# Miniprotein binders against CRAL-TRIO domain-containing protein C365.01, part 40

Target 1, 355 residues: CRAL-TRIO domain-containing protein C365.01, of Schizosaccharomyces pombe (q9uuc2)
Amino acid sequence: MADIPADRKKIVQEGWSRLFSDIEQPSYIQKFPSQESLYVSFFEQCAFDDFDLTLLRFLKARKFVVTDSSDMLANAIVWRQQANLRSIMVRGENGLNQNFVKASMYFIWGQDKKGRAIVFLNLHNFIPPKNTKDMEELKALILYAMENARLFLDSEQNAAKGVLGLVDLTYFSRKNIDLDFARVFAETFQNYYPEILGQALIVGSGFRMALFEGVWSIGKYFLDPEVRSKVTFCKPAQVSGYVDSKYIPLSMHGQFDETKLYERAPPETAGIGKPENYEELDKEYVDAAKEFIRLTREWIYAAGKPQEAEIEEKRKAFKYECKKLWRKGVALRPPNIYQRLGLIDANGHVDWSKA
Below, E stands for the ipSAE of ESMFold2; O stands for the ipSAE of OpenDDE; V2 stands for 0.75 times the mean of E and O plus 0.25 times the DockQ between their complexes.

## First folded at step 19 (miniprotein)

Design c15 (from g2 with K17E K33E R48K K78E; at its last look DockQ between E and O 0.97; V2 from the best seeds 0.81)
Fold by OpenDDE base, look of step 19:
Structure c15 (fold): chain B 355 residues (1-355), chain A 82 residues (1-82)
Amino acid sequence: as target 1 above (355 residues)
Amino acid sequence: SEELKEEIDKLREEVEELKEEAKKRGLTPETIEELIRKLFELLWKLYKILKDTGDPELLKEIIRLMREIGKLLEELFELRES
């Protein structure tokens, strides 16, 4: 497990103290079907990779203002339940609109030169939603995609900060533009998945780049200044500075045939998890969440005391067990495309040699 | 298409008027906020026209105007933060 930077220990402690106080309030608990559901949502939000690293992402996104960071995380925990994210993930890819899935508008493949997972954004395959139903289906697809993207952010497997977004404008047209959807995408990304983006490359030239820049004149303000600062515009010939030719799309004069990615993927099998398995796992999540809170409070109270080192090690070991417990939930779900292609195993280990 | 052309010409005139007003009134915080608001309104009007236009020449002109307004907005935001 990654250690908390020594200079961030105090602010992490303050962040947890504030969050725990907030989630114990009756007014907050009432936002959930049950108190157990709250702890499940808390565990699913925070336990992946490392609890403290999760909190640090929210702290960074709010410039290390503890109150703002805690409120943002508390809101994300509520949102996870309200958006029915568990149900989306349990249904898998087969539960989504298959036309939108097959469009391959969004997928992850390979690593950039900094070791970041590459998120391909093929805007030319985006069809603007015509009605509320299509919008909800697109939202579900985004949530499914973003939640799967978390699997590539394991600090033990990828020391690089965040992902590289690669936006291909090669076939981009007016028909692919929807600022209402772009707003929803931006809000979802910023509020619930902080510090996932390392850099975004907008790749294009000529009229299509100009078209994007015109719309970007509005859309850029849907992004917070920090996320916006991670966006770089470049020409196709400049992509080789960021990405190896193996992962550069054919459209950008690379070697990667992205059209074959879904064609070679085995079909999604049913998840192995039954309702009773999720009920049992949720009990474990509740117990683990409560124990994490207890250990974290003990750790805070041990500051400057002889037992500090012992409780730090105990807490570190427990966070690692929580990571494994979180992965048990992934193993119950239908296998995502990355698992089906052998890029991610059942334990959540990424094998980049398969890419 | 003629109606859309007239609307774009009107929007272009409004942008030039706003540039002149900014030069005359000086860049007070209140003037900057007003200009930002008006420029966003123009961008949204242009965006709506962009979504509905089938004329490639008109589309190029809309894009040019949107980019021009976008640059003005960036300058105004920089001034607001200074």
Scores: ipSAE 0.711, ipTM 0.897, lowest interface PAE 0.6, mean pLDDT 91
Fold by ESMFold2, look of step 19:
Structure c15 (fold): chain B 355 residues (1-355), chain A 82 residues (1-82)
Amino acid sequence: as target 1 above (355 residues)
Amino acid sequence: SEELKEEIDKLREEVEELKEEAKKRGLTPETIEELIRKLFELLWKLYKILKDTGDPELLKEIIRLMREIGKLLEELFELRES
């Protein structure tokens, strides 16, 4: 389990202290159907890898201003409940608009030269939403994608390096452009999944790049400056500096053909989780969330005292159990394409040897 | 269409006018904010025309103008921060 950077321990303690105070306020609790649903949402937001690393992502996203960071995380916990994210993941890929799924707008496979998971963003396949219903269905697609991407952010297998976004403009045209959706995507990504992006490569040349740059004159201001600073424009020939040829798309004169992976993937089957399994899971999530809060308050109180080291080890062991418990929930859902291809194993861990 | 070409020509002239105003020295914070607002308004107008046009030469001109406005906005934001 990853350790908190030594120079960040105090600010992490301050962040948790403020968050716990905020989520105990009646006005905050009232935003949820029940206090149990608050704890479930807190657990689902924070436990996928390491609670403290989750908080650090929010701290980094707000320049380590504790009040802004804690507010941002508190908002994400509310949002997760309001977006009904559980339902999207329980319905699985078959529950999404199949025209959007078949368009192959994104795929995750392999690692870049820094060990980051590669997210192929096939912008030239993007289908703009035609109406409000399309917009909601496209939102469900990005939430499904972002939640599955969390499995690739396990700090034991991807030491907080994030993902490399590889944006393909090879066949990009004005038919792929929708700034209303771009704003929705940017807001979702930045507000609720901060510090997931390590770098984004916008890959193209000539008129395709010029077209993107024109629209980028508006779209860049949907992004926080920190996120915007991670965007790099490059030509196809420069991509080999970031990823091995086996992961460079055919469109960029590499070897990677994601259509072969789609052809190889077994069809999605129903999830094994029944309603009673999710009811029991929720009770376990509530209990774990409460125990994390109790241990963390004990940790904050123990700062600089003889028992600090023992409490830190107890917290570390408990966070690891929470990480496993979160993955128990993943195992109840319909298997995602990466699980069906064998890239993600039964315990929710990535086997990079299979990429 | 010819009316779309005329609209773009008008927008091009507005961009040149704002470009000249942005080069002046001693811009006040109020003037910088107003220039930024006007440039975004033009940028959104160009975006809407971009979605409507099928003419390659018109599209090329729209893209050129949007990129010029983008550079002006970056310069104005830098002035605002200084």
Scores: ipSAE 0.813, ipTM 0.939, lowest interface PAE 0.6, mean pLDDT 91
ESMFold2 (binder alone), look of step 19: mean pLDDT 84; pTM 0.815

Design c16 (from g2 with K10E R37E E57D K78E; at its last look DockQ between E and O 0.97; V2 from the best seeds 0.81)
Fold by ESMFold2, look of step 19:
Structure c16 (fold): chain B 355 residues (1-355), chain A 82 residues (1-82)
Amino acid sequence: as target 1 above (355 residues)
Amino acid sequence: SEELKEEIDELREEVEKLKEEAKKRGLTPETIKELIEKLFELLWKLYRILKDTGDPDLLKEIIRLMREIGKLLEELFELRES
């Protein structure tokens, strides 16, 4: 577990203090089916990597304004419960609309030259939803993808934060455009998964790039200015400056053909988690969330006092145990495609030597 | 479609009108706000036509107008911040 930057310790303490006060309000608690589900959602939102790094992502997303940042995180905790993220992940890939799965709209493989996981965003495979049911099923696919992407954001395994999004416009056409969906995606991404994007490359030339730029004139305003600043437009020849040819798509005269990986992937098998396993997991999540809150309040009270260093070390050790506990939930689910290909092990750790 | 060509011609004329208004001296914050709102309305109208057209020449013109409006919006947002 990494240390909190020295100049950020006080604002992290203030952020947690504000959040804990917010989640104790009766009006907040009533948004959940039970107080247990509140703590489960809090744990699932925050413990996947490091509780404090999660808070820092929300702080950065709101320019370190504590009230705005705390409200944003509190809203994400409610949203996670309301979106039923657990159920999506428990049903796995086979529980998604198979036409959308087969479209292969996204894939994560390899690292860029800065060590970021590469997310191949295959917009040319996107077919707009025809109705409300299609929209909801497409949203479920996006949430499944985002939750699995969290496994690639493990700060213990990577020095660089975030992902590189690679958008190949070679086959992009107007049939792939739906600004209503683009708004839903942008809102979901930036409100609930802040600071996940390190850089996005929009790669193309000629008419394909002009088409994208045309709709970008509207779509860019769905994004916060900070997210917009991470978007780079470039030509295919410039991509080698960002990724090795091993990961550059065939369309850009590289070596990467994700369809061969899709063809090799073993079929999804059932998860090993039974209902009683998830019931026990939830009890463990609730207990861990309460202990984190208790230790963090103790840490805040000890600020500037002799006990602070000892409490900080105890908190650091406990956050690491929480990270492992969160990954116990991953092990219960149907294996995702990256686990089935051997890139991610049974404990949710990425083995980049397999890419 | 002749209907789409006529609609694009009307939108082009409105873009030129708003472009000229945006270049006038002493724009107030209220006028800048009104220009931004009208330009977004034009962008959404062009987007709807873009979804419906199969004519390559119309598509090129739609894209050209959308990119022109996009640049003007960037200028107006920068002016609003000053």
Scores: ipSAE 0.802, ipTM 0.938, lowest interface PAE 0.6, mean pLDDT 90
Fold by OpenDDE base, look of step 19:
Structure c16 (fold): chain B 355 residues (1-355), chain A 82 residues (1-82)
Amino acid sequence: as target 1 above (355 residues)
Amino acid sequence: SEELKEEIDELREEVEKLKEEAKKRGLTPETIKELIEKLFELLWKLYRILKDTGDPDLLKEIIRLMREIGKLLEELFELRES
């Protein structure tokens, strides 16, 4: 498990101290169906990979202002419950609008030259929502996709920070433009999935690039300045500087046939998790969340004391067990496309040799 | 189609007027704010026309104008941060 950088230890402690104070407030607890639901949402938000690395993502996204970072994380924990994200993930891909799934607007495949997972964004396959129902179905698809993308951010497996977004404009047209949806996408991404993006490449030329740049004149301001700074415009011939030819789409004169990705994927099987399994797991999540809070408080109070090293090791070991416990929840869900293709195993190990 | 062309011509004239006003009034924080707001209003009007137009020539002109306004906005934001 990755250690907290020594220069960030104090601010991580301050961040946790503030968050714990905020989530213990009656006014915050009242936003949840129960206090147990709060701890489940907290655990699901933070326990993946590493609690402290999760907090560090929120700290970075708010320029290490502890109050802003804590508030952002507290809001994300509430949002997980309010958006019914658990239900979306439990239903799996088969629970989503199949026309939107089959459009293959968004998927992950391969690694870039820096070892980052490549997120393909095929805007030409985007069908603008015509009504509220379509918008809600698209939101659900985005949430499902983003939550699955977290599986590629395991710090033990991926030393590279974040993903490479690859936006293909090869077939982009006016029919693919919706700024209302773009706003929803941007807000969802920046507020609830901070520091996931390493870099975005917008790849196109001629009229299609110009069309995107026209709309980008508005849409760029939906993104915070930090996320916006990660966006690079390039031509198809420049993609080889970032990505190996085997993962460059055919549309960009590469070797990757993205159309076959879903065709070769085995069908989604039902999740093995029953209601009783989730109830039992949620009890474990509540207990683990409370213990993490206890250990973190003990760690903060041990600063400069002889027992500091011992509590740090105990806390580190516990965070690793929490990571495994978080993965038990993934194992109950229907297998995502990456699991079905053998890219991610049941333990959350990513086998890039399968890509 | 003619109505859309007229609207685009009016929007072009408004953009040029705003460029001239920016040169004359000097770049006070209040003037910069006002210009940013007006330019965003123009961009959103152009976006609405872009969504509805079926004319390829109109579409090219709208894109040109949007990119031009976009550059002006970037310059104004840079000036506001300086």
Scores: ipSAE 0.709, ipTM 0.893, lowest interface PAE 0.6, mean pLDDT 91
ESMFold2 (binder alone), look of step 19: mean pLDDT 82; pTM 0.790

## First folded at step 20 (miniprotein)

Design x2 (from c11 with R80L; at its last look DockQ between E and O 0.93; V2 from the best seeds 0.75)
Fold by OpenDDE base, look of step 20:
Structure x2 (fold): chain B 355 residues (1-355), chain A 82 residues (1-82)
Amino acid sequence: as target 1 above (355 residues)
Amino acid sequence: SEELKEEIDELREEVEKLKEEAEKRGLTPETIEELIRKLFELLWKLYRILKDTGDPELLKEIIRLMREIGKLLEELFELLES
């Protein structure tokens, strides 16, 4: 597991201290159906890679202002419960609108030249929602996508910072433009999934690029300045500087046939998890969350003391066990497209040799 | 199509007036913020027209104007941050 940079240790400690104080307030607890649900949401939010790395993502997204970062993380923990994200993930891809799934508006495949997972964004397949139902179904699809994308952000498996977004404008048209949806997408991404994006490439030319640039004149302001700074406009011929030809789409004169990805995927099977399995796992998550809080408070108290090294190692080992425990939840869910293609195993390990 | 063209021409004239006002009044933070607000209002009007237009030439003109306003907004934000 990645160690906290020495210069950030104090800010991480301050961040945890503030967060723990905030989540123990009656007014905050009342936002959840139970205190146990709070700890489950906290664990699911933070334990997927490393608790401290998760906090560091929120710290970076708020320029290391401890109060803003803590509030952002606290809001994300509440949001996870309120959005019924667990229910979305337990239902799997088969629980989503199949027309939207089949449209292949987004998927992850391969790595860029920096080792980042490539997120393909096919805006030409996007059909703007016509009603509230369609919007809610699209939101559910986005949440399912983003939550699955977290599997590619495991710092132990992928040392690269974030993903490469590859936006293909080759077939982009006016009918694909919806700034209301773009705002919802941007807000969801930046508020609840900070520091997932390493870089975005907007790839196009001519009129289609100009069309995108026109709407970007508004849409760029839905993104915070940090996320916006990660956006690069380029021509199809420049993509080879970022991505190997085997992962460059055919539309960009590469070798990657995107259409075959879903065609090759086995159908989604039912998840193996029963209600009783999730209840048992949630008890483990609650206990682990409480223990992490205890160990972190002990670590903060041991700062500058002889016991500091010992408690740091104990806490590091415990965070690793929490990561494994988080992966038990993945194993209970219906297999995502990446698992069905053999890119990710049942334990959430990525095998890039399968891409 | 003609009504949309007239509306775009009016919006273009409004953009030019805003540029002239910016040059004449001097760029204070308050004037910059006002200009930014007005330019966003214009962009959203153009966006609505863009969604409804079926005329390719009109679409090109809308895009051109949106990009122009977009550049002006970038400059204004840079000035506001300085």
Scores: ipSAE 0.713, ipTM 0.898, lowest interface PAE 0.6, mean pLDDT 91
Fold by ESMFold2, look of step 20:
Structure x2 (fold): chain B 355 residues (1-355), chain A 82 residues (1-82)
Amino acid sequence: as target 1 above (355 residues)
Amino acid sequence: SEELKEEIDELREEVEKLKEEAEKRGLTPETIEELIRKLFELLWKLYRILKDTGDPELLKEIIRLMREIGKLLEELFELLES
């Protein structure tokens, strides 16, 4: 399991202490249908890789200001319940608007030269939503994509610093531009999925790049300065410095053709999870969340004392079991396209040799 | 159309005026903040025109103005943080 940097242990302890105090307030609990649903949401938000690494992402996003960081995480836990994330993931890809799915607006495949998962952001396939229904269905697609992207952030398999976003401007045009939606996307990404971006490459030249730069004059201010600093503009010929030719799109004179992957992907099958399975899963999530809180409060109160080391070993073992339990929930859902292509195994782990 | 071209000409004149004001010495934080506000207003107006125009010459000029404003905004934000 991944370790907390030694110089960050105290602030992680302070962050958890503040968060646990906040989420036990009656006014916070009443934002949920039940206290059980609060614990389920807490578990789903935090356990996918490592509870402490999740908190560290929120701490980093707020420059290690504990109050701001714990508030941000507490808000994400409420948001997850309110956005009905579970239902989106349980319905799977077939439950999404199929015109948006077929548009191929994003895809995750392969690793860059630093070992980061590559997220292909096909802006030229983006068609702005025409009405409120389209907007809600497009939001569901985005959330489905972001939740599946979490599987690529497994710190045990990849120590890389986040993902590489690859934005291909080759066929980009005005019809692909909607700054109102771009603001919604940026806010969702930054508020609820902090610290997943390692670098973003905006790739293009000539008129396409000039057009993008024009609207970027507005859009850059939707992004926090830290996120904005990770954006790099480059020409297609420069992409080979970041990504092996195997993963460079055909439009940029590489060898990667994601349409071949879509063509060979088996169709989505129904999830194996029945209502009873999810009822039992929720009980396990609640029990695990409560135990994590108990162990962590014990750890906080033992800070600087001889017992701290033993509690840390117990917490490390327990977090690993929580990571597996989180993936038990993934296994109940309809398999995502990466599972169907064999890139992600039945336990939710990525096998990069298959890319 | 002719009306759209006139609107772009007016916006170009406003950009030139604000650029001259931004190059003055001794700008106060209040003046810098006002310039930033006005420049964003112009950017959003240009963005709306960018979505509506099909004329390649007008589109080229809109993009040029937006990029020029973008550079001015970067400079003004830097001044506020000095």
Scores: ipSAE 0.675, ipTM 0.906, lowest interface PAE 1.2, mean pLDDT 90
ESMFold2 (binder alone), look of step 20: mean pLDDT 86; pTM 0.857

Design x4 (from c11 with F77Y; at its last look DockQ between E and O 0.95; V2 from the best seeds 0.82)
Fold by OpenDDE base, look of step 20:
Structure x4 (fold): chain B 355 residues (1-355), chain A 82 residues (1-82)
Amino acid sequence: as target 1 above (355 residues)
Amino acid sequence: SEELKEEIDELREEVEKLKEEAEKRGLTPETIEELIRKLFELLWKLYRILKDTGDPELLKEIIRLMREIGKLLEELYELRES
């Protein structure tokens, strides 16, 4: 596991101290069906990679203002429960609107030249929602995708910072424009999945680029300044500077045939997890969350004391066990498209040699 | 299509008036915020027209205007932060 940079140790401690105080408030606990549900949501939010790295993402997203960062994280923990994210993930891809899934509006494949996972955004396949039901189904699809994207952010497997978003405008048209959806997407992304984006490339030319730039005149303000600063406009010929030709789409004169990705994927099987397995796992999550809090408080108290080094090592080891425990939850779920293609195993390990 | 063209022409005139106002008047913080608000209102009107238009020439014109307003908004935001 990555060590916390020495210069960030204090602010991480302050961030945890504030968060723990906030999540123990009766007014916060009342937002959940139970206190156990709170700890489950906390564990699922933070443990997927490293608790401290998760907090650091929120700290960065709020310019290391501890209060803003802890509030943002506390809100994300509540949101995870309120959005029924667990239910979405347990139902899998087969639980989503199959027309939207088959549209292949977005997927992850390969790595860029910096080792970042590539998120392909095929706006030309986007079908604007016609009603509230369609909007809710699209929201569920986005949440499913974003939660699966976390599997590519494991710092032990990928030292690269964030993902590369690749927006292909080659076939982009007026029918693909929906700013209401774009707002929902932007808000969901920036509020609950901070520091996932390393860079976004908007790739196009001529009229289609101009069309996108027109709506970007509005849509760019849905993004916070930090996320907006990660957006770069480029021509198809410039993509080779960022991505190897094997992962450049055919539409951009590369070698990657995106259409074959879903065609070659085995069908989704039912998840192996039964209700009893999730109940047992949730108990383990609650116990682990409480232990993490205890160890973190002990670590904060040990600052500048002889026992500091010992508690740091104990805490580091425990965070690694928490990551394994988080992966048990992945193994219970229906296999996502990346698992079905062999890019990710049942435990959430990425094998880039399969891409 | 004629009604949409007239609406676009009116919006163009409104954009030009706002530009002239921005150039002629010393931009106070209050005037900057007012201009930003008005320009966003224009952008949203253009966006609605863009969604409904089937005319390629009107679409090009709308895009041109949206990009023009977008640049003006960027300048105003830069001025607000200075």
Scores: ipSAE 0.740, ipTM 0.906, lowest interface PAE 0.5, mean pLDDT 91
Fold by ESMFold2, look of step 20:
Structure x4 (fold): chain B 355 residues (1-355), chain A 82 residues (1-82)
Amino acid sequence: as target 1 above (355 residues)
Amino acid sequence: SEELKEEIDELREEVEKLKEEAEKRGLTPETIEELIRKLFELLWKLYRILKDTGDPELLKEIIRLMREIGKLLEELYELRES
């Protein structure tokens, strides 16, 4: 089971201590419809992976500066509620703009040679927004995609390796370019989903690559230097060094044809969660968040004392139960395409043998 | 169109002028910041034209200029860090 690196225990304790103090301030609580919604958002932000490993993503994103890291996580907790992420996920794929869904702007399938989930970033299918409504509907699509991607990032399944983003420039054209939306995507990714990218491959040659590089002269400055450093430009022939032929697109002389998967996917069905099921889930999330805070304060107080080991064992077991509880919430929602294809099972566990 | 071609020609001349300024010795922090600002203004103008043009030769020139500005910006940011 994934665990805190031994040399990071103290900074994780400091990070939680700062966060708990901040989220209990009346000025912070007032940003939420209720204190219960604060705890629900906290749980949903952190419990998908181990709570401590989630905090570590924010610590890494801010160079282990505790104040900056805890503030970033506190901001993500507020943002999650304000972005109405629960409603997006409860409405499911059918609740999104169907022209954007049908464009197939992204797809997640298979693993790279390092065991990362592969995210096919189909920029050549991107439809620029024409107005404010289009922009909001594209944002909802991105949030739906990012929340489903979290199922592939659980440290027990992924060992904190992140994802490989694969951008195929073969059919890329200037009609697929919108830097205003690119800025929105970059801000969402960096501020609220830190440390999920392991590497991004920009694959192309000739004119298509030159076009991308031209626009990259602006777009690279939307990204933090740390994220920017994970972008690799390469030619199609080099992709086999990262990805087995089974997952290399047909355009690059591989075997992967994602259209066959779209065609085979059963249609989305309604989620099994009724409003009262979500009301009960929220009560469970609130209770779990409060218990995590209580156990973590005990852990911080017990540092260097005889009872530390017992409290650490209790925290470990409780965090595992929280991951299961988070996935209980996933099971209430309309099944995503990966669940419908059998890649993700009813408990939110990825079965890579199905890819 | 002919209007876009003339605008690109003007932007090309501006890029050459800023490139010559950026290659001078003894740049002050104030000059570096002004050059960065001007180069981003040119990049955004080129981006607007890139979205409008259907002419493949104009598109090639726009891309060339954007990549040249991108290199200058990287160099100026490195000087600012020093």
Scores: ipSAE 0.809, ipTM 0.941, lowest interface PAE 0.6, mean pLDDT 91
ESMFold2 (binder alone), look of step 20: mean pLDDT 84; pTM 0.826

